VH-VL binders against Mitochondrial intermembrane space cysteine motif-containing protein MIX23 (MIX23). Designs and how they scored, part 4

Target 1, 196 residues: Mitochondrial intermembrane space cysteine motif-containing protein MIX23 (MIX23), of Saccharomyces cerevisiae (p38162)
Amino acid sequence: MVDNRRTFTAPQSLLETNLTFPNDEPSLTTITVTRERCVDPSLIDSFLRFLRHGSDDIIRQKLNNYRKGSINGKNKCKEFLKQELYPNWQIRNNIISFCEKEAAEMKNETDQQCGNNKKTTAEPLIDARIDPYAARERAEKQEAQYKDWTKVTEWVANNRKIEQILTSTTEGILRQNCEQNNDYLKEFTQFCKDNS

## First folded at step 1 (VH-VL)

Design f4 (framework fv_firastotug)
Fold by ESMFold2-Fast, scan of step 1:
Structure f4 (fold): chain C 196 residues (1-196), chain A 119 residues (1-119), chain B 108 residues (1-108)
Amino acid sequence: as target 1 above (196 residues)
Amino acid sequence: EVQLVESGGGLVQPGGSLRLSCAASGYSISSGYYWSWIRQAPGKGLEWLARIYWDDDKYYSTSLKSRLTISRDNSKNTLYLQLNSLRAEDTAVYYCARGWELLDYFDYWGQGTLVTVSS
Amino acid sequence: DIQLTQSPSSLSASVGDRVTITCRASQSVSSSYLAWYQQKPGKAPKLLIYGASSRATGIPSRFSGSGSGTDFTLTISSLQPEDFATYYCQQYGSSPLTFGQGTKVEIK
């Protein structure tokens, strides 16, 4: 039972932008993610929303900003992708992955406590015939033991779906406003390998 | 904190026209998100009417498209909804709300303005 | 259009109760694109849950959402005095956007 934690900081480019956020919105620029925060993800949700708002939600404005004032034929779209969008996507994916890994460890720990006996049928059936109260208590304790794992797993699955929608829609915008024939998801995957 | 304040409601005669305003503060409507109008008839659920994106791209409910116009004034940071050929069925509380560009769920809502179409 | 039906239409509860509200879709909601809202009398709706299970910023942990496909649930684990309100589900998996008819949670 290691006390796993990891601190995430918003991309430098987002910290310096004043284009998107009203003064009263949460400006959470750094978050320490822990197992407890994966289970109760209100602060993580706030931080992910901050990252998404400062990138995908305003992508057309970001691209327009990057296109202005280039005389050397510099590809401003590539600069935006490498300096803002891909770092933002990487941080979001890393946060989700942290909680996904925590969920896997929680399941492993709970499975060990329960003896990894989810396929047993004979002994629970015998217990129910002899002592229905003990059988019910046993089933209830097992369900309770997996409660936090279920919450984190569902949160992870949901946020993966949100990321897929955001990434797909943003890719469409990039194809319209940047290189139409580029595989942005493949480029992002390479970015993550190069910046690991 | 994003705040949305609707105005322009009241008693309107059938066949008339209505222009509702939604003054936004705490966020520039030209900076992102979809901005939507949603109504709620007495005793009924919520009905989405129209949305506008920060770059003026507009979308309307199919059933009301011919009678609705959504617009904005960036200098006033205000959204508008024009509804023509009013009927008794248009009686409702009208809300403006901020929707996420990609997912169309609404994170900030105005207080609503009541429109009554009668007589 | 996807029609959303909430069950029950109303319920009476006491502070400390566990409250469960169900939202059933007439056809499958893609990728669990379902949100829940709270509306107090005379006030604007407030986002509670999006993506079926993600709590919006500032929403207490007693609110939780679950479900996929056609069956979705909002649970309030320990009802507080400020939770007496009407609750709405909304799908955003297909156009047009549609809302449930609402569930009124009243004091017993």
Scores: ipSAE 0.012, ipTM 0.469, lowest interface PAE 9.3, mean pLDDT 80

Design f5 (framework fv_firastotug)
Fold by ESMFold2-Fast, scan of step 1:
Structure f5 (fold): chain C 196 residues (1-196), chain A 121 residues (1-121), chain B 108 residues (1-108)
Amino acid sequence: as target 1 above (196 residues)
Amino acid sequence: EVQLVESGGGLVQPGGSLRLSCAASGYSISSGYYWSWIRQAPGKGLEWLARIYWDDDKYYSTSLKSRLTISRDNSKNTLYLQLNSLRAEDTAVYYCARVYDSSGYYWFDPWGQGTLVTVSS
Amino acid sequence: DIQLTQSPSSLSASVGDRVTITCRASQSVSSSYLAWYQQKPGKAPKLLIYGASSRATGIPSRFSGSGSGTDFTLTISSLQPEDFATYYCQQYGSSPLTFGQGTKVEIK
């Protein structure tokens, strides 16, 4: 039995900018993600906020910094995307995917426990018509066994919606300040394929 | 830990050409970094030559760009530098290096051990 | 092109000494985009400082960098035997990327 965990570190560019939050809250630059932390995601939320604050939230400022400076006629948007934005997006998506995979494993484990109990002769069947309170108690216990899975699944769904909103907003800004007709999402998908 | 190993140096004739290799391990050259070649003539300082981005975006020193070609093979995780029309002043130790960035600008870390190129008749 | 001039070009020092090396740019270096490298004979350069003042991973605290604009400094607070080397500054604020001419730190 292996304890499933993975350590994520903020992109190198972000580590080197001395980025601070408005209320001087500590910047969490590295996090070890575990199933327990997917269930109680306070530290993951702080880490994702740090990544989002240092990229999408300040994208216009980042693009202006790249455009103002000049290095050998380089397309500064391309450099920003590959050096900062896409690595940042990939780490955020990988964290969400880790918790999504953990949720799937939690459901399988709970299904196995509940399915085995239903199949075993040591677990008598409860007929709601005969004992409605025992049937309700059993249903409540079964629902409680899926509580953590439900929490993680809802957290994953919520953060995927946040990523979609941020990505769409950022893509609009990139179309205004970089290549108007480029498919940034397809480019990001290729980036992930090349860096997996 | 990222390691870079250069090869392909040695003695070459003036007017000839040279192809250097840089094998990377511990990190994929298809990541979001630039990869660069820098040289150092005996007893002299460092001179940047060329850099390549993981998507094949290439940049060259303006004084040398007509004689330099930078390339890569992602499947072998290897960088290359081609030097044409060699002159005695091209004698140098040639380094490859990863280029780290800070808000769109960059420094070199790590460096390879270097490979000596001597251009002599 | 931004030219970087280091001073002194060479210096002699004893173990325990405080060593200061300066790097002067011909034009302002944007956002303190300046790095320092150490090179020992027969070896590749090693990154010491980036962003003018940030120490690279594993670099001892005796090494520090400071400065902005056109004037930058590398300080070694208490020179150790392994610190005898040549030191280079490098700017990455504009193209082409340029290095200083180097400062040799030699045993007295």
Scores: ipSAE 0.000, ipTM 0.406, lowest interface PAE 18.0, mean pLDDT 78

Design f6 (framework fv_firastotug)
Fold by ESMFold2-Fast, scan of step 1:
Structure f6 (fold): chain C 196 residues (1-196), chain A 121 residues (1-121), chain B 108 residues (1-108)
Amino acid sequence: as target 1 above (196 residues)
Amino acid sequence: EVQLVESGGGLVQPGGSLRLSCAASGYSISSGYYWSWIRQAPGKGLEWLARIYWDDDKYYSTSLKSRLTISRDNSKNTLYLQLNSLRAEDTAVYYCAREYDILTGYPFDYWGQGTLVTVSS
Amino acid sequence: DIQLTQSPSSLSASVGDRVTITCRASQSVSSSYLAWYQQKPGKAPKLLIYGASSRATGIPSRFSGSGSGTDFTLTISSLQPEDFATYYCQQYGSSPLTFGQGTKVEIK
């Protein structure tokens, strides 16, 4: 049993801004992610909303701020990517990856307890035609053991889709306002390798 | 898709005030763009009036600054222009337009269809 | 204020002609902040060229822009019937934003 946890802090640039959310949601600028928080992701969701709102959701405003103060926008694009956007993307991806890893461990642990590693040799312990109460109890126990894994796996899948949509949209905007023929996703991947 | 619709035009008395609205749809006026009012007198060219930035910074035509007020209502996604002390020379079609000027951007990439203001008795 | 003067103020042309319109600024304007618009009677202006030489989306290749400093040019190669309109240059590099007085392209 490992007490796996990791603390994430928003990029410095977000900590220096006065972001206003619809309905004035409170800002959560740092979070410790644990298995329990992957299962009940309300705090993680708030943190991801803060990161997304302060970057991709206002990407045009971010780029315009560089433009408003500078005539040479391409130099400022590189600085923005390196200091603000890529760190933000990396933190979001690392949070999702943490919960994905936790889900894999949960499934492995549950599979061992339920003996599901060799399903072809699995036999019903209780015949429902003989003892319906015991069969129901067994089914309920097995379903309950996979409940948390299912929740985390669905949350991970959903957030991967959100990241794909945001990254794709932001890349289109970057191609229009920064370097047109740059592969931003490849550049981000290299950023992660250099800063892991 | 972005659409801009002006309203508030019509016949106005000399010496009165004009309040125009520009309702934006398909985009939030609070996010990273800036918006201008431009007018065109019948048979004449284009005259820029005022601009408002996403952060509420305002800029005005030098000749009209004392008579103009530009504002926003983010909850209604609407841009406003008020012009005071109207004269016959203020008769024009009034346009609102969006500026997509992020780094190399588009100046006035989307325009409303315009609203005619006639200043006469 | 930066004043923009267009030449000519009007011209008559035939379909297939090459049309050149010039825009002269009273002060140097970065080419990054010069635009050209087309306006047809009863319609709002339509962006043709931004950044002195970049065509806006959906604008035919016969429209081209060039120039730097104080002298800018819009060229229409092989004029088409739908091109008879008034054309305006605009600088957006400094406040107040200013437009040229317009050039009317009329059928000969």
Scores: ipSAE 0.000, ipTM 0.430, lowest interface PAE 15.4, mean pLDDT 79

Design f7 (framework fv_firastotug)
Fold by ESMFold2-Fast, scan of step 1:
Structure f7 (fold): chain C 196 residues (1-196), chain A 118 residues (1-118), chain B 108 residues (1-108)
Amino acid sequence: as target 1 above (196 residues)
Amino acid sequence: EVQLVESGGGLVQPGGSLRLSCAASGYSISSGYYWSWIRQAPGKGLEWLARIYWDDDKYYSTSLKSRLTISRDNSKNTLYLQLNSLRAEDTAVYYCARDLYEYAFDIWGQGTLVTVSS
Amino acid sequence: DIQLTQSPSSLSASVGDRVTITCRASQSVSSSYLAWYQQKPGKAPKLLIYGASSRATGIPSRFSGSGSGTDFTLTISSLQPEDFATYYCQQYGSSPLTFGQGTKVEIK
């Protein structure tokens, strides 16, 4: 397994928020993501849960404060986005991207061992109609070699979908309470380019 | 705009099981952080039963954990509650609610009555 | 479990009265996770206050919440005819989530 690591720290604004529920918040405010943790993502899942619950719930609180007394809510919205929400989204997306990149490397490594190895390439072609047991054994061996890649790829796809749903929901809230005509996803993409 | 409609109530036998459904419209259940089930016995107060997170993590009432299962089907935009080993004390109106963490339960269904009696 | 006890269990009041309902927790509750609900006969509860003091969308200004630690209060500054209902406090900062037993506000 490639020894690739990246450390992520929750945004300072989130660390200063005293969240009491959910009770399964991570004990660590910082996580080191590795290929092993992408394959067994229990710690990553806990960290992402902490980031998601803290950021999106906080946005509603911030926006309610703007509605109650802020004459300059539009400017305060932009400050919140730049200082708190977009950094949080960027960390979550970077974690998912790390595991996505690790999955791609895992597939390349497995492909080199199984597909392009001289001995593997020299193996007889198996026709399932002629020998279903040999074909099944070969398929099971191939599947076993790709099991970790499949697991990580499915985890990545699932978390990309979750991020899309959360981002869309948050955009709706922002359009109701901040700038109605702003493209928040495009703004976030620009934020990532400026802060990479 | 957001509506929740519970179904699956009615008269059930003691010792049996029930499965309640909560159909959401105007809002995706996968886009809300939490969803909860709450019940209220006739003439009594509110009792929280279970919560499901957007990532399918689940929390249950301490006294009912062994008898409750909360689940959801994102493709049907529906939340479920399964309650086993029914007793007369389970007679109640069962509500589903949108659970927005810091913003509490902001949207409630109309409720469905479950009567446990022979 | 955190037990919430409301006082009084019931009260009689007239339109225009100031009504105060208290909720006491058996242990400390973060004010960020204390809510109040209104329920009318045959209807689902309606969120009034969340985070101990924040009014929910569309809730009239006569409703206010306050408190911290173990003592929380809901106040209706000038009771209106539509306010005769049962009121519940709820903590949602610790699992299991718990509700108070309710306070019935009846017409005098």
Scores: ipSAE 0.005, ipTM 0.442, lowest interface PAE 14.1, mean pLDDT 79

Design f8 (framework fv_firastotug)
Fold by ESMFold2-Fast, scan of step 1:
Structure f8 (fold): chain C 196 residues (1-196), chain A 121 residues (1-121), chain B 108 residues (1-108)
Amino acid sequence: as target 1 above (196 residues)
Amino acid sequence: EVQLVESGGGLVQPGGSLRLSCAASGYSISSGYYWSWIRQAPGKGLEWLARIYHSGSTYYNPSLKSRLTISRDNSKNTLYLQLNSLRAEDTAVYYCARDEWYYDSSGFDYWGQGTLVTVSS
Amino acid sequence: DIQLTQSPSSLSASVGDRVTITCRASQSVSSDYLAWYQQKPGKAPKLLIYDASNRATGIPSRFSGSGSGTDFTLTISSLQPEDFATYYCQQYDSWPLTFGQGTKVEIK
């Protein structure tokens, strides 16, 4: 209940594709995300890079391949979205959301240990008159207890920003190469509801 | 609970510009959902104006796109709507609303109380 | 753009009556992406029904939605005094989002 984990597997379409990276980095097809891995996100970063490289980064190539194989470009775009792109976006968003939830739980746990309320005090009080060493050490120890929460929160914010740039760029490409008047982000939201 | 409060309405002269604000509380506007502006002329129906997604992507009603700008400030948890080249037909109550709320709802599930904009000399 | 036409534009009914409001789309609305709202004078609209037939949280069971394609209906099975309002349909299948012109329900 307290210790949470979740396993994510790349979409079948990526597993069947011979993808190469510019870096000498191996492809990860499955990852188990845990609180510890949110704090040290090297494996998560590799997995997200694999998902992004196999979808948004090569979207024009993906759409051209679907287009070449069919006179009906609209139907092939729908197939691509539901079979490749939306599953990819969903997995990436679910990983980021997992770490976001873990960060919230970490803060709550630390707040209880430090005696802090959800309404934290604005600034730590330093009582140098009684014991300046104990006061400073207590404040620094308390800040250290929030270190992991801060790291995960910043990682989440950064990856949300990356996702925003990627999905915005991809949507523009979809409007140019598929249905111009379609709301792709709305369709994605509905896809997530149907597949949750 | 989500609360939305619009401000910036009032009397505006034709040809002028308007900047409306929508302050959200009880929910972060950056946390993965959509936000829209909708207006209603006195005694008339509802007209959707613009949407902003959690990703920062913006969408506009084509009939008004050249005159509208939707934006947000995540640090202030506030949405904005800029409307330029005001005309008498822009007189309306302007609402901000949350769109596509979670996995168990669709549509506009939370609305502000609205702010009245009157375009008249 | 998908245009939504509501019928009737207005109606008068007594408490306890069954009221039906129709919304017709100029083009097919896919996946039942249609919502219904209630608006009382001087107040913001309130979501009643989404995805054509799903009742929003806290909405009384006397409100129901049905239909698909181009023809949708909102039904109030037993009209109450607090149901005096204007009702709007809205599609969210095609961009831009559009609303019907509204149906005004006056309680006798």
Scores: ipSAE 0.000, ipTM 0.442, lowest interface PAE 17.6, mean pLDDT 79

Design f9 (framework fv_firastotug)
Fold by ESMFold2-Fast, scan of step 1:
Structure f9 (fold): chain C 196 residues (1-196), chain A 119 residues (1-119), chain B 108 residues (1-108)
Amino acid sequence: as target 1 above (196 residues)
Amino acid sequence: EVQLVESGGGLVQPGGSLRLSCAASGYSISSGYYWSWIRQAPGKGLEWLARIYHSGSTYYNPSLKSRLTISRDNSKNTLYLQLNSLRAEDTAVYYCAREDYGDYLFDYWGQGTLVTVSS
Amino acid sequence: DIQLTQSPSSLSASVGDRVTITCRASQSVSSDYLAWYQQKPGKAPKLLIYDASNRATGIPSRFSGSGSGTDFTLTISSLQPEDFATYYCQQYDSWPLTFGQGTKVEIK
């Protein structure tokens, strides 16, 4: 398509949940992610908060409920991971990856434009000595052109950190309430391969 | 280990505004926990006010939502509570706390900061 | 909102006594979503019991919780000097979160 865009829908298990408290943000079940929305991520942020709230934020509550109802907790943990937690993690990772890919395309496009200008000037330092005003104006324009790329890249880095913190915290809880010696990140990676 | 230290209390006038801070140490507020503000009027019980998640999600006690704003600054590892249109009945010790045990339960509390709204 | 009423509001006891505190909810609390806290004068509350009957980390075995529906109980089987405090129940079944008015356990 002419413009890159992708629609994401919350997992069915999350849409059916009655375990979360009310919140004061809009209820988003579906979102269309575009480059413009990666640059101004308020809507994406709201959707990610919704996904996180319905999974990692209440993981102790979900596991406690599974424990209370289960004669054998091992099977319930495995089912919870496959049907609720891992699908939620996959969607969040896919959204972040979409914006990461868009950022890479933004940089490539801007590099081509700035590269053309740079090729016109044999040596940037010499240009600045000959015409300091034009050189400064070009530098400022280049910084402005990279502004969106920088913004999206920083947003991606920040959300990758949030995901790492959430995943590490959740793994600790899973080790306490499910299999102590299981590598949940490896299991999630395999889940993604099986469900791509 | 988690340590929380509230500040910004003191004597304030009715109709004014209050901004409280909660400095966290030993744990990052950018971690995967909810952080709450809870108050206690002298000689009375506890009242939950607001909660925030590191992602930015906020929740408020409906009875006070129009007067409250909860926020955070990850770079300072600090939580904030803004309370507007102060009344004598807002006189209380204000606590910040970390939620745990399946969320909605408070396992680490600050020392509290006293706010007195003059008659 | 779910209102929690504690009884008694205050009691006097001696070291070694069995102390029982009750918490009654204005409507049913499902899934045992009820907790108990201890608060000493000038200090922040401390979580004792969650899910009606589970002791929080580091809480002595003399503290126990029981009950379901609308009636919940905190029991201290043999009161120690450090147990003189005010105790609060909290429900987390329904929004918003609410606490009881407190029960003060005083030295006889």
Scores: ipSAE 0.000, ipTM 0.437, lowest interface PAE 17.7, mean pLDDT 80

